VH-VL binders against a2ajx4r71to235. Designs and how they scored, part 3

Target 1, 165 residues: a2ajx4r71to235
Amino acid sequence: GRCNFEDRLCSMTEDQTLQPGWTRRSGIISNSPPFWDHNGNISAHFLALVSRVDSISSNLRSRIFLPTNDQQVCQITFYNFSSNQNGKLIAGLQTLCGDPIEHLWQKTEILQSRWERNVITVQSSQQFQVIFQAQMLATHGQEEVIAIDDISFSSGCLPADVCQT

## First folded at step 13 (VH-VL)

Design q7
Fold by ESMFold2, fold request of step 16:
Structure q7 (fold): chain C 165 residues (1-165), chain A 117 residues (1-117), chain B 107 residues (1-107)
Amino acid sequence: as target 1 above (165 residues)
Amino acid sequence: QVQLQESGPGLVKPSETLSLTCTVSGFSLSSYWVHWIRQPPGKGLEWIGVIYYSGYTYYNPSLKSRVTISKDTSKNQVSLKLSSVTAADTAVYYCARDSYYSGMDVWGQGTTVTVSS
Amino acid sequence: DIVMTQSPDSLAVSLGERATINCKSSQSVSSYVAWYQQKPGQPPKLLINDASTRESGVPDRFSGSGYGTDFTLTISSLQAEDVAVYYCQQYYSYPYTFGQGTKLEIK
C-alpha cells in the first residue's frame, strides 16, 4: 500500500461529490508552496487540495482492511504540508460501512515551510477504511494548499474488499 | 562562490520607504528562494519574509502591512521595501538563501540602515 | 508564532572544556532547527541544520541534538575562535523565529 502519486490516486479514492477537490500536482506546475515533494524533488507528484472561492471539504479513502491483530502492527505513514492557517487535515478510520469517522490524528494547519512525516497506529476489531479529510475555508487571496504525499500501509494492514455487515 | 550582497541607502527619514536590493551570484533565483532578516543594534534576529522562485511570498505578520518583497530574475536581484519607517526599523538587514535541504545556508554581509531625522 | 527560548543567556567556559547551549520551542518543530554562530560585525553563520547535521566546513567539535521541543548545541572542546553569540532557529513554520541568543565567552 504505498502511493507516491505518480499515477492518479493510486488505490485511494475520493468520496463522490459534485465538486471533487484533491488534485495531483508537482512543483513544476505549482504557483504556491509546496514546490517539491517530501524528498525535495520538484518534478515528483503529491496530492493537493487547493483553496477556492467556496469553502471545500474532501475525503480520500483507502481500500478496506481486515481487523488488526497483535502479531503485526498496522501503521499508516504519510507526509503532510500546509500553507493554510485556518483549515484542517484529519486522518481517521471508519469501522462499519457508514459509521461515523473516528479521528486518529488531526492537525489545525499552520504555515509550514517543510513536509512533516507522520505515523499513525491503527487498532480495529472490525474491517475498516482509512480516511484523509481536508477542510479549507473560502479564500479570495493568495492560493493556499493542503497536501499529502507518500501514503503507505505497513504489512500489518491486511487487505480486504468489502465492508462487514 | 555563492554570494548575496545587500545594497541601498544607509540613512532613511521617518515615515519614508526603505528600499534595499539583494544581488545574488553563483546560484539561480529560479531554483532557490531568498529570505530577508534584520537585526536591530545589540538585539537578536527578526525574520522579515521570503520570496520563492515563483514570486510567491510570505511575510512576518508583525510587518505584513508595510513590507513588500519582489524579485527580478533577469538582474539576479531580490528587493525589499518597508514603508512608513520609524526609529524601531533601524537595523542591519540581511538577505539569505534557502533550500529545501539545509535552511538558510548562505547569508549576505548585511547593510546597516539608520532611520533618523 | 513559535517561541524559541535559549538557556543560558550567557556562558563562560574555560578553553578546552565543554560548552552546552539549550533551546526550547513553544511547540513541536520536529527536527527543523538550525544553529548559527555570529561574531561582531559579521552575519550569522550556519553551523547545524536539521537539529544535528553539521554544515560543510564546520569543525566536528560542534554537535547538535534534539527533536520536538528540546534542542542542544554542544562544543566539545572550546577554542578561542568559538567566542561568539549563538542562536537557535526553527524553520518548521512561518514566521521563522530565533532564540534570543547565548553569548559564549572564555572563563
Scores: ipSAE 0.432, ipTM 0.799, lowest interface PAE 2.6, mean pLDDT 85
Fold by OpenDDE, look of step 13:
Parts: C-alpha cells; sequence; structure tokens
Structure q7 (fold): chain C 165 residues (1-165), chain A 117 residues (1-117), chain B 107 residues (1-107)
C-alpha cells in the first residue's frame, strides 16, 4: 500500500495521546516549510508536525501487519523533511505484544528544507505496526517542522485485516 | 530569461534603515525561494535570510533582530530592510533564487550599499 | 553555526593543469554543499549543488565530490576564464554559511 496523504491519512492513524499532532498540509496552505511535497509539487499534500515554542512529540501508526516471511520481504519507503530543529524522527516496529518500539530507523541530524528518501526493511515474527515517531525540543521563537510523505509498503508487508488466499 | 535585480539607495546614514528591493522576472515568486546575501568590500559572502513561497522567512541569527524580508508576489518584488545600520553593514547586497533542492542558481547583479555619515 | 573552511586561501595553477579546492565543514552537512564561482565585479555563479551535481551550462571540467565534512571542487584542466574566487556553501542548516573563498589564479 501507498500513502501520499492526498486522501486524508490513508490507512495511517495518529496517536491522539500525544499533542499537538500531525497535520495534513501542502505548499499552498502551509505557513511553514516545506512548501513542496517530496516531488516538488506545491499543491500536493504531506503530513507535518509543527513546533512553535513548545516541545512536542507525536506518533503516526500504520495498519497492523502479519508476521513477515522469507518469501516476500517487507520494505517501507518514505520521505522525510525537517527544518532547523532539535529533534528526532524514528521509524520503528511495535508488536502487538509489547509497548516498546524497536527502532528500525532514526534521524537525529536534522536536515533543513530538503526531502530525503528512506528505505527500511522489516522483519518480525509477530504481528506489528510501523510507528513514525517525531520528537522536537522547544525552540526559541522559531517554528520547526518534521514532515513525512509518500509512505509505501511493499507487497511483502501483509495487512492483518486482509483475507489471504 | 530569469533575472533578479536589486535596487535601492546606495548610501545610508548610520542608525538608519537600509531598504532594498529585488525585482524578479522570468519566474514566479510562487515557485521559488529568494535569499538575500551580502558581501563586504574585499570579503566573503554572508547569508542574510530567505523568504519562502508562503511568505515564511528565516533570518541569520546574527542579523535577525534587525532584518525584515517580505515580498509582493503580484509585483514580483522581494524587499529587505535592515535597521540600525553601521559601517559594518557596508556591502554589495544580492538577492538570489533557490529552487528548493539546490543552491542559489540565479543571482542579481547586486547593489552596493555604503553606510556613511 | 556551521563553519565552512576552504583550503587553500589562494591557488596558482598552470593552464591545462588540475586545480583542487577543498572545503571542510565543522560538522556533517551530508551532501548539501554548493560551489560558486565569482569573478571580479560579478555576482557568484552556481557551479555545483548537492556536492557533486553540475549546474546546467557548467563545463565538464568542473566537478564536485564529498560527503559529510570533506568536500572538493576540481577543475580538471584549468582554463583562462576560470580565474576567479570560489566559494563553498552549506545549506544543511540555517544559517547558510559560506567558506572564506579561494582565489584561483593562473601560474
Amino acid sequence: as target 1 above (165 residues)
Amino acid sequence: QVQLQESGPGLVKPSETLSLTCTVSGFSLSSYWVHWIRQPPGKGLEWIGVIYYSGYTYYNPSLKSRVTISKDTSKNQVSLKLSSVTAADTAVYYCARDSYYSGMDVWGQGTTVTVSS
Amino acid sequence: DIVMTQSPDSLAVSLGERATINCKSSQSVSSYVAWYQQKPGQPPKLLINDASTRESGVPDRFSGSGYGTDFTLTISSLQAEDVAVYYCQQYYSYPYTFGQGTKLEIK
């Protein structure tokens, strides 16, 4: 499945326990970077977490996936954007049996005003969700952004709610 | 024929406000960022700030308290204001276009600003 | 601020010979580095972006390389029109910062 956020959050869900949350934005309607999606499209949408003065954190969750197998590799592709910030973006794995998020990918160095493509591989013997966790420390009068776009799950990522034949 | 052209007073008195205009042609301010950069005589380049499509601005912290960048997309103009100028603000001032993923690909010819009594 | 330090400050190279300018950042800037050429009385001209991508119209003799903290601009065969001051610049984080410049002359 692919989520380019042109249709709401697609199959993704936001953890409402962490406020403020992700917002769907575009270059046209945004008051802060980025003003293009990962393809440079001004009108296209992406998901952004914006910090103005306070520290914030928010999670974006995928649908539930079945355990991975050796026949089909589960790969996740996504684009991330960050402005000048003291923050971290994590792509992690959370099994249904535990709360801890296994970090599969993380970025502590914040790149400014540039989308980056990332590819990660997931292996799990248990059902799992993919968690995108953004954390930003408070800034001094600066608006900072972490954005995500075009999240894609390969065919090896098998949704748990899909009947397999 | 993408062009940027800086204009404004070439002489500013100390403590006054430096005001410059960058007039662009051949492209829309709705599709590009515009930076301001300056170069003191015989010295290197200093980044002043940038204005994005939405009007969002980011300034060099060293100048933030004195700098204001704005734009009028309909007039294809970007403005720079630098308050409380001193001799240290004497420089050639450039505006330059940025296409998001790259450096500043098109520059104006620059305008010389001298701060003097 | 990220400090960009070029080396050397000045360079004299014979026509047809290779010119190499180095740029070091005080911290990793990934590939977010641009190189500019500035001739007297002219604004800077973008030569390379993303550390190694040549701008359209820039001669093939110009090349950029590097990632992280060490970057290099190379002119494989110096031409007379290449006499200029060259600047590296990072756009990894604000504020954008430039190297101090390297004056390239013909030996």
Scores: ipSAE 0.014, ipTM 0.624, lowest interface PAE 8.3, mean pLDDT 89
Fold by OpenDDE, fold request of step 16:
Structure q7 (fold): chain C 165 residues (1-165), chain A 117 residues (1-117), chain B 107 residues (1-107)
Amino acid sequence: as target 1 above (165 residues)
Amino acid sequence: QVQLQESGPGLVKPSETLSLTCTVSGFSLSSYWVHWIRQPPGKGLEWIGVIYYSGYTYYNPSLKSRVTISKDTSKNQVSLKLSSVTAADTAVYYCARDSYYSGMDVWGQGTTVTVSS
Amino acid sequence: DIVMTQSPDSLAVSLGERATINCKSSQSVSSYVAWYQQKPGQPPKLLINDASTRESGVPDRFSGSGYGTDFTLTISSLQAEDVAVYYCQQYYSYPYTFGQGTKLEIK
């Protein structure tokens, strides 16, 4: 499946344990970076976490996936944009029993305010969700953004057939 | 109306390959997963592996090197192959239907396989 | 692998009395636990799904409870036809694993 955020959050879900923070934005409806999505489309949408004065953290969760198979690799492709000085974006795996998030990818460096493509491989013998966790410290008045766009799950990522608890 | 039925040779010689077939009726293999489970005489249940309706398979690591599960959806058949059998592979073998990653709701009657010279 | 441990291994209960079988997992399996009943010469029969959901056709006297690592199968009023071996099973992760079984007899 693919989620370009043109239809709300697609199959993604904001973490209910945290305060909602992700906002669906576009270059048209935002006066702060990014001014376009990962393809350079001004009208296309993406998700952004914005911080100005307060620290903020928010998780974005995928649907539940079945255990992976070695016959076909499960890969997740996504684009991230970062215009922040004190931020962190993590892509990880979490099992359904609420184990700590296994970090598969993280970005803490100050980016050049551009969209970057990332590919991660997931291997799990357990049912799992992919978690995108964004954290930003207080920005002291400067608007800072962590954005994510066009999340794609390869065919090797098999979604659960029914809703699971 | 939903049924699974295991079939195959009841006797297999050591080091040979055990081959079983699970024939299903009342449902499509395109819509359900099928598991293989075995039960040695007087013992508990051991999960062997599963085949998704996509055709992807997952095997018990303890048997992975010897197990192959495949299916022919058009024939409503799921196959199990277990190579290099020993006496430890003597068991009743079951195939069972999975209702969307849940408990196995329908089982075959099982077929007894004895590994003997 | 996730280990499922049942207790007791066997029990005898009088007709009409409550039978309780416990199952512990070596790690949390959320609610992804099934209970099966197996009578001699028959395949296992699914009784409870998702820890507490009774399968269609299963008598009301059967119930399941639990979450995480501790699960229980209860027969509120034992009937003669309930004599069997009962198994718990987790389907939280591969490989699927079963408890060792509990033999239930009439006292």
Scores: ipSAE 0.000, ipTM 0.580, lowest interface PAE 11.1, mean pLDDT 90
Fold by ESMFold2, fold request of step 16:
Structure q7 (fold): chain C 165 residues (1-165), chain A 117 residues (1-117), chain B 107 residues (1-107)
Amino acid sequence: as target 1 above (165 residues)
Amino acid sequence: QVQLQESGPGLVKPSETLSLTCTVSGFSLSSYWVHWIRQPPGKGLEWIGVIYYSGYTYYNPSLKSRVTISKDTSKNQVSLKLSSVTAADTAVYYCARDSYYSGMDVWGQGTTVTVSS
Amino acid sequence: DIVMTQSPDSLAVSLGERATINCKSSQSVSSYVAWYQQKPGQPPKLLINDASTRESGVPDRFSGSGYGTDFTLTISSLQAEDVAVYYCQQYYSYPYTFGQGTKLEIK
């Protein structure tokens, strides 16, 4: 379930690129907002994508889940802190058969001063992964940030058996 | 006791630069950040901008080309400069502290700035 | 910019009666709304943060409620010292924006 990112990526994986984007930060080491996690703790960690001299796009991907059912909903809960005018954070899902990413939630071009809690309901008739995609255009000014914390999956999000087809 | 105190000239000529100082006491600028807000006579409140301990700033887009906020942590001071002033910049100017757990919880008494030839 | 719209612009209420001031944001601001009281010649004073959390030292007659776009400040039993202008303000995102103010008077 719940991940506060005090222990690496908590079973989320970053898609491989030549230019990985997400870093583990705390308020103690940050020179730009946020200076705390969503609980106001300056020493606690969160994941952040920060602006660079070139554009970046990076995905953070969940484990594989079984198809959802009507008995218990599959919900994703997470906190976001988006402080940018040149970026976008997308939460979505992708099935294993090469389908395009379905965008379920996004946040663009906002200068948040506080973390926001989000809840997303997922419905899928196929096995799927949840994807957080951050996109940031090249910037030349002050550092811009996209941050996430405390990703959790409700009991209706059933993990797939990795040892069976 | 937590206090913020604005200081600066009460009268500024058009086209000149308004320069104000906010002196803070009873709290650390490393734990709180400081906003500037103004209130024209008989009107509501307008947020000017903010500065964090790292020097990171955000400004109201309506003023962004004319405003600079800076700080001197060794003197417990935050400064506001507003260039190319006109009569529309006549207002009471406030500084206020902010933190993650609260809104702007402590304000200075304010300083009145009049822009007149 | 997120527009904060207060209603009414002015309000007259008898001593001991309930006063209600509404504030609506042009988009969701979650719970990140503050309410301020401003008396003549004084700076604004924070009454309520996080939509409903009363600041220390603020009398129990002041309460706030709301989430998303619709927020309310209530004074349950108006007293003479409550004559002031009241402002709501969102601090969800920059620029911070204030409502236009509500002038509260004794009827």
Scores: ipSAE 0.573, ipTM 0.836, lowest interface PAE 1.5, mean pLDDT 86

Design q7
Fold by OpenDDE, fold request of step 16:
Structure q7 (fold): chain C 165 residues (1-165), chain A 117 residues (1-117), chain B 107 residues (1-107)
Amino acid sequence: as target 1 above (165 residues)
Amino acid sequence: QVQLQESGPGLVKPSETLSLTCTVSGFSLSSYWVHWIRQPPGKGLEWIGVIYYSGYTYYNPSLKSRVTISKDTSKNQVSLKLSSVTAADTAVYYCARDSYYSGMDVWGQGTTVTVSS
Amino acid sequence: DIVMTQSPDSLAVSLGERATINCKSSQSVSSYVAWYQQKPGQPPKLLINDASTRESGVPDRFSGSGYGTDFTLTISSLQAEDVAVYYCQQYYSYPYTFGQGTKLEIK
C-alpha cells in the first residue's frame, strides 16, 4: 500500500500523547518548512512534527503485517524532511509480543531542508508493525520540523487483516 | 504509450540562447518530474536540471547562471533555455521522466543542437 | 559534486559469458543508484534502480548490487543485443551525476 497523506493518515496510526504530535500539512497552509511535499507540490499534504519550545517525541505506526518470507521481499519506501540537524527520525520494527522497537533505519547525515528518499528492507519471523519515531530537543526561539511523506509498502509486506483499509 | 519528445532549432549561433521544448504524452506533468540531460558527441551524460510539480526547479551549478527550465502543464510541455551558448554546448539534448526518485524511466529520443557560426 | 567512477572503461566478453561493470561513488549514496544502457543513436534506457531493482521488461540476466560507495552491474550471460555503453548514476543528491560510461563489446 501507499500513503501520501492526502486521505488523513491512510492506514497509519499515531501513538497518543499529551504533547502535540504529527500534523497533516501542506505548503499553502504552512508557515514553516517544508513549503511543498516530496514531489514539489505546494498543495499536496505531508505529515510534520513541529517543535517550538519543548522536546517532543512521537510514533507513527503502520498496520500489522504478517511474518515476512524469502520469496518476496518486504520493502518500505518513504521520504523525510528535516529543517535542522537536531531532530532524529528512526524507522523501526515492533512485534506484537511486546518487544522493544528494533531500529532498522537511522540517518545521522541528512540533506537539511531537502526531501530525501529512503528504502529499507524488513525481515521478521513474527507479526509486526513498522514504527516511525521522531524526536526533537527543546528549541529556543526557533521552530524545528521533521516531516514524512509518501510511505509505500511493497507487495512483499503482507497485511495481517485484508479487511483493513 | 508514455512518450517524451524534444524539439527546437538544431543550429544556434554562439552567444545566442538555445531554446528547446519537451512535449509529453501518456502522462501528466502534474504527476511527474521532468529532467533535462545532454550528451556531447562521443561523450558521456551531463545532468542539466529538473522541474517539479509546482514548477520548482533545480539546476546543475555548472550551468545554473545560464539555464532556465519552465513548464506549461496544460500544454504538456517543458521548456529549456540555455543562454550565451558556445561550442561546448553542442550536444544531444534529452528530456526524461522521473518516477519519484527512482531514476529516469522514460526518455525522449533526443534532439541534436549544434553551436556554430 | 558526487563523482561516479566506472571500471573498466571498456571490456569485451564472449557470448554466454558473464560481464561485470563496477561503479564507485566519491561518497556514500546509499542505494540511490541507477544503471542505464545506451545503444548507438538511442537514448539511455533504465535497467536498474535503487541499486538492485530491475525495471519491468528488463531481462533477468541483468542484475545490480551494492550499497554505499561500491556498485556492480552484472550480465550473467552476455547476448548479442547487450552490446552498448552502460552508465551508472546517483540520485542521492543534486546535481545528479553519471559515471563516464563503460563500452561493452563481444569478444
Scores: ipSAE 0.014, ipTM 0.639, lowest interface PAE 7.2, mean pLDDT 90
Fold by ESMFold2, look of step 13:
Structure q7 (fold): chain C 165 residues (1-165), chain A 117 residues (1-117), chain B 107 residues (1-107)
Amino acid sequence: as target 1 above (165 residues)
Amino acid sequence: QVQLQESGPGLVKPSETLSLTCTVSGFSLSSYWVHWIRQPPGKGLEWIGVIYYSGYTYYNPSLKSRVTISKDTSKNQVSLKLSSVTAADTAVYYCARDSYYSGMDVWGQGTTVTVSS
Amino acid sequence: DIVMTQSPDSLAVSLGERATINCKSSQSVSSYVAWYQQKPGQPPKLLINDASTRESGVPDRFSGSGYGTDFTLTISSLQAEDVAVYYCQQYYSYPYTFGQGTKLEIK
């Protein structure tokens, strides 16, 4: 499914006890970029991780998906925005609870002026979750943000109920 | 009619502070954000920085220690200050509006600044 | 800084012929490239944004293409009023950067 974050975190969950962690934001309330979602709408919401005086890391994980097959491709589409040059955003998968995350995509450290659309193809012979991990270094200057919007999963990404151990 | 107009002194002495004002009309500084760009004589374009409707700024790292951009929404004005100028700061200075959809779609006519003893 | 490199530096094209200007970025800028036209004594005028989207009031003979690192501005049938310097510019990341310019003349 598609999550535009207008209502809540949708089916994505945060798996680290960081407060605040990933939060829903709009451009209207933001005191730093982005001041709009990926459509240029200042009132629409996106999911943001906001910099602090200490270094932070947070994961956002999808529901569990069944193994992929050759009949329908499983693709993850999302938009990203970063005003943080010393941090990173990683998209990956985790096939078993507790296994290391396989990195599928990683953000180049740049100061973006616009949202960027990304498409990732997933292939897994096992059940998996998609993980977005953001890491940000401490800042003592202007507020910096890593943001995600419109995470969607193609029809080839078949839902499952539980993580297989 | 959308218009931006730069104003300020045409001559500035080395080591002094260059101060320019961009006066806008036909649009709101609460709805668009404004960039400053300069062009040395016979040369290309150099981005100086941006100020958003919120007052949030980014500056070109090459100039960040010397540049300040500010705005006064009630006067429809955006200001540029560049301290400790040298001959390398001689240029035509432009302000331009930006939006997510249109990029830098409207520019001022520019104001020429010469740094000379 | 992302370097934008235009080619050629200057170009002479016969009236009514096609003119092509290339722009290459030092790293990917997605589709976030704009093209500007600048005539003597005037500010730059935005022609194309998002690599290929014409601004309102820009004639159909101007078109842009490209994604990632390689971008092209094409004037399908050159007219006398098209004599100018043309700049590409990336706005993917700050600082915004411009190509060095391409001077277009009638041959």
Scores: ipSAE 0.531, ipTM 0.828, lowest interface PAE 2.2, mean pLDDT 86

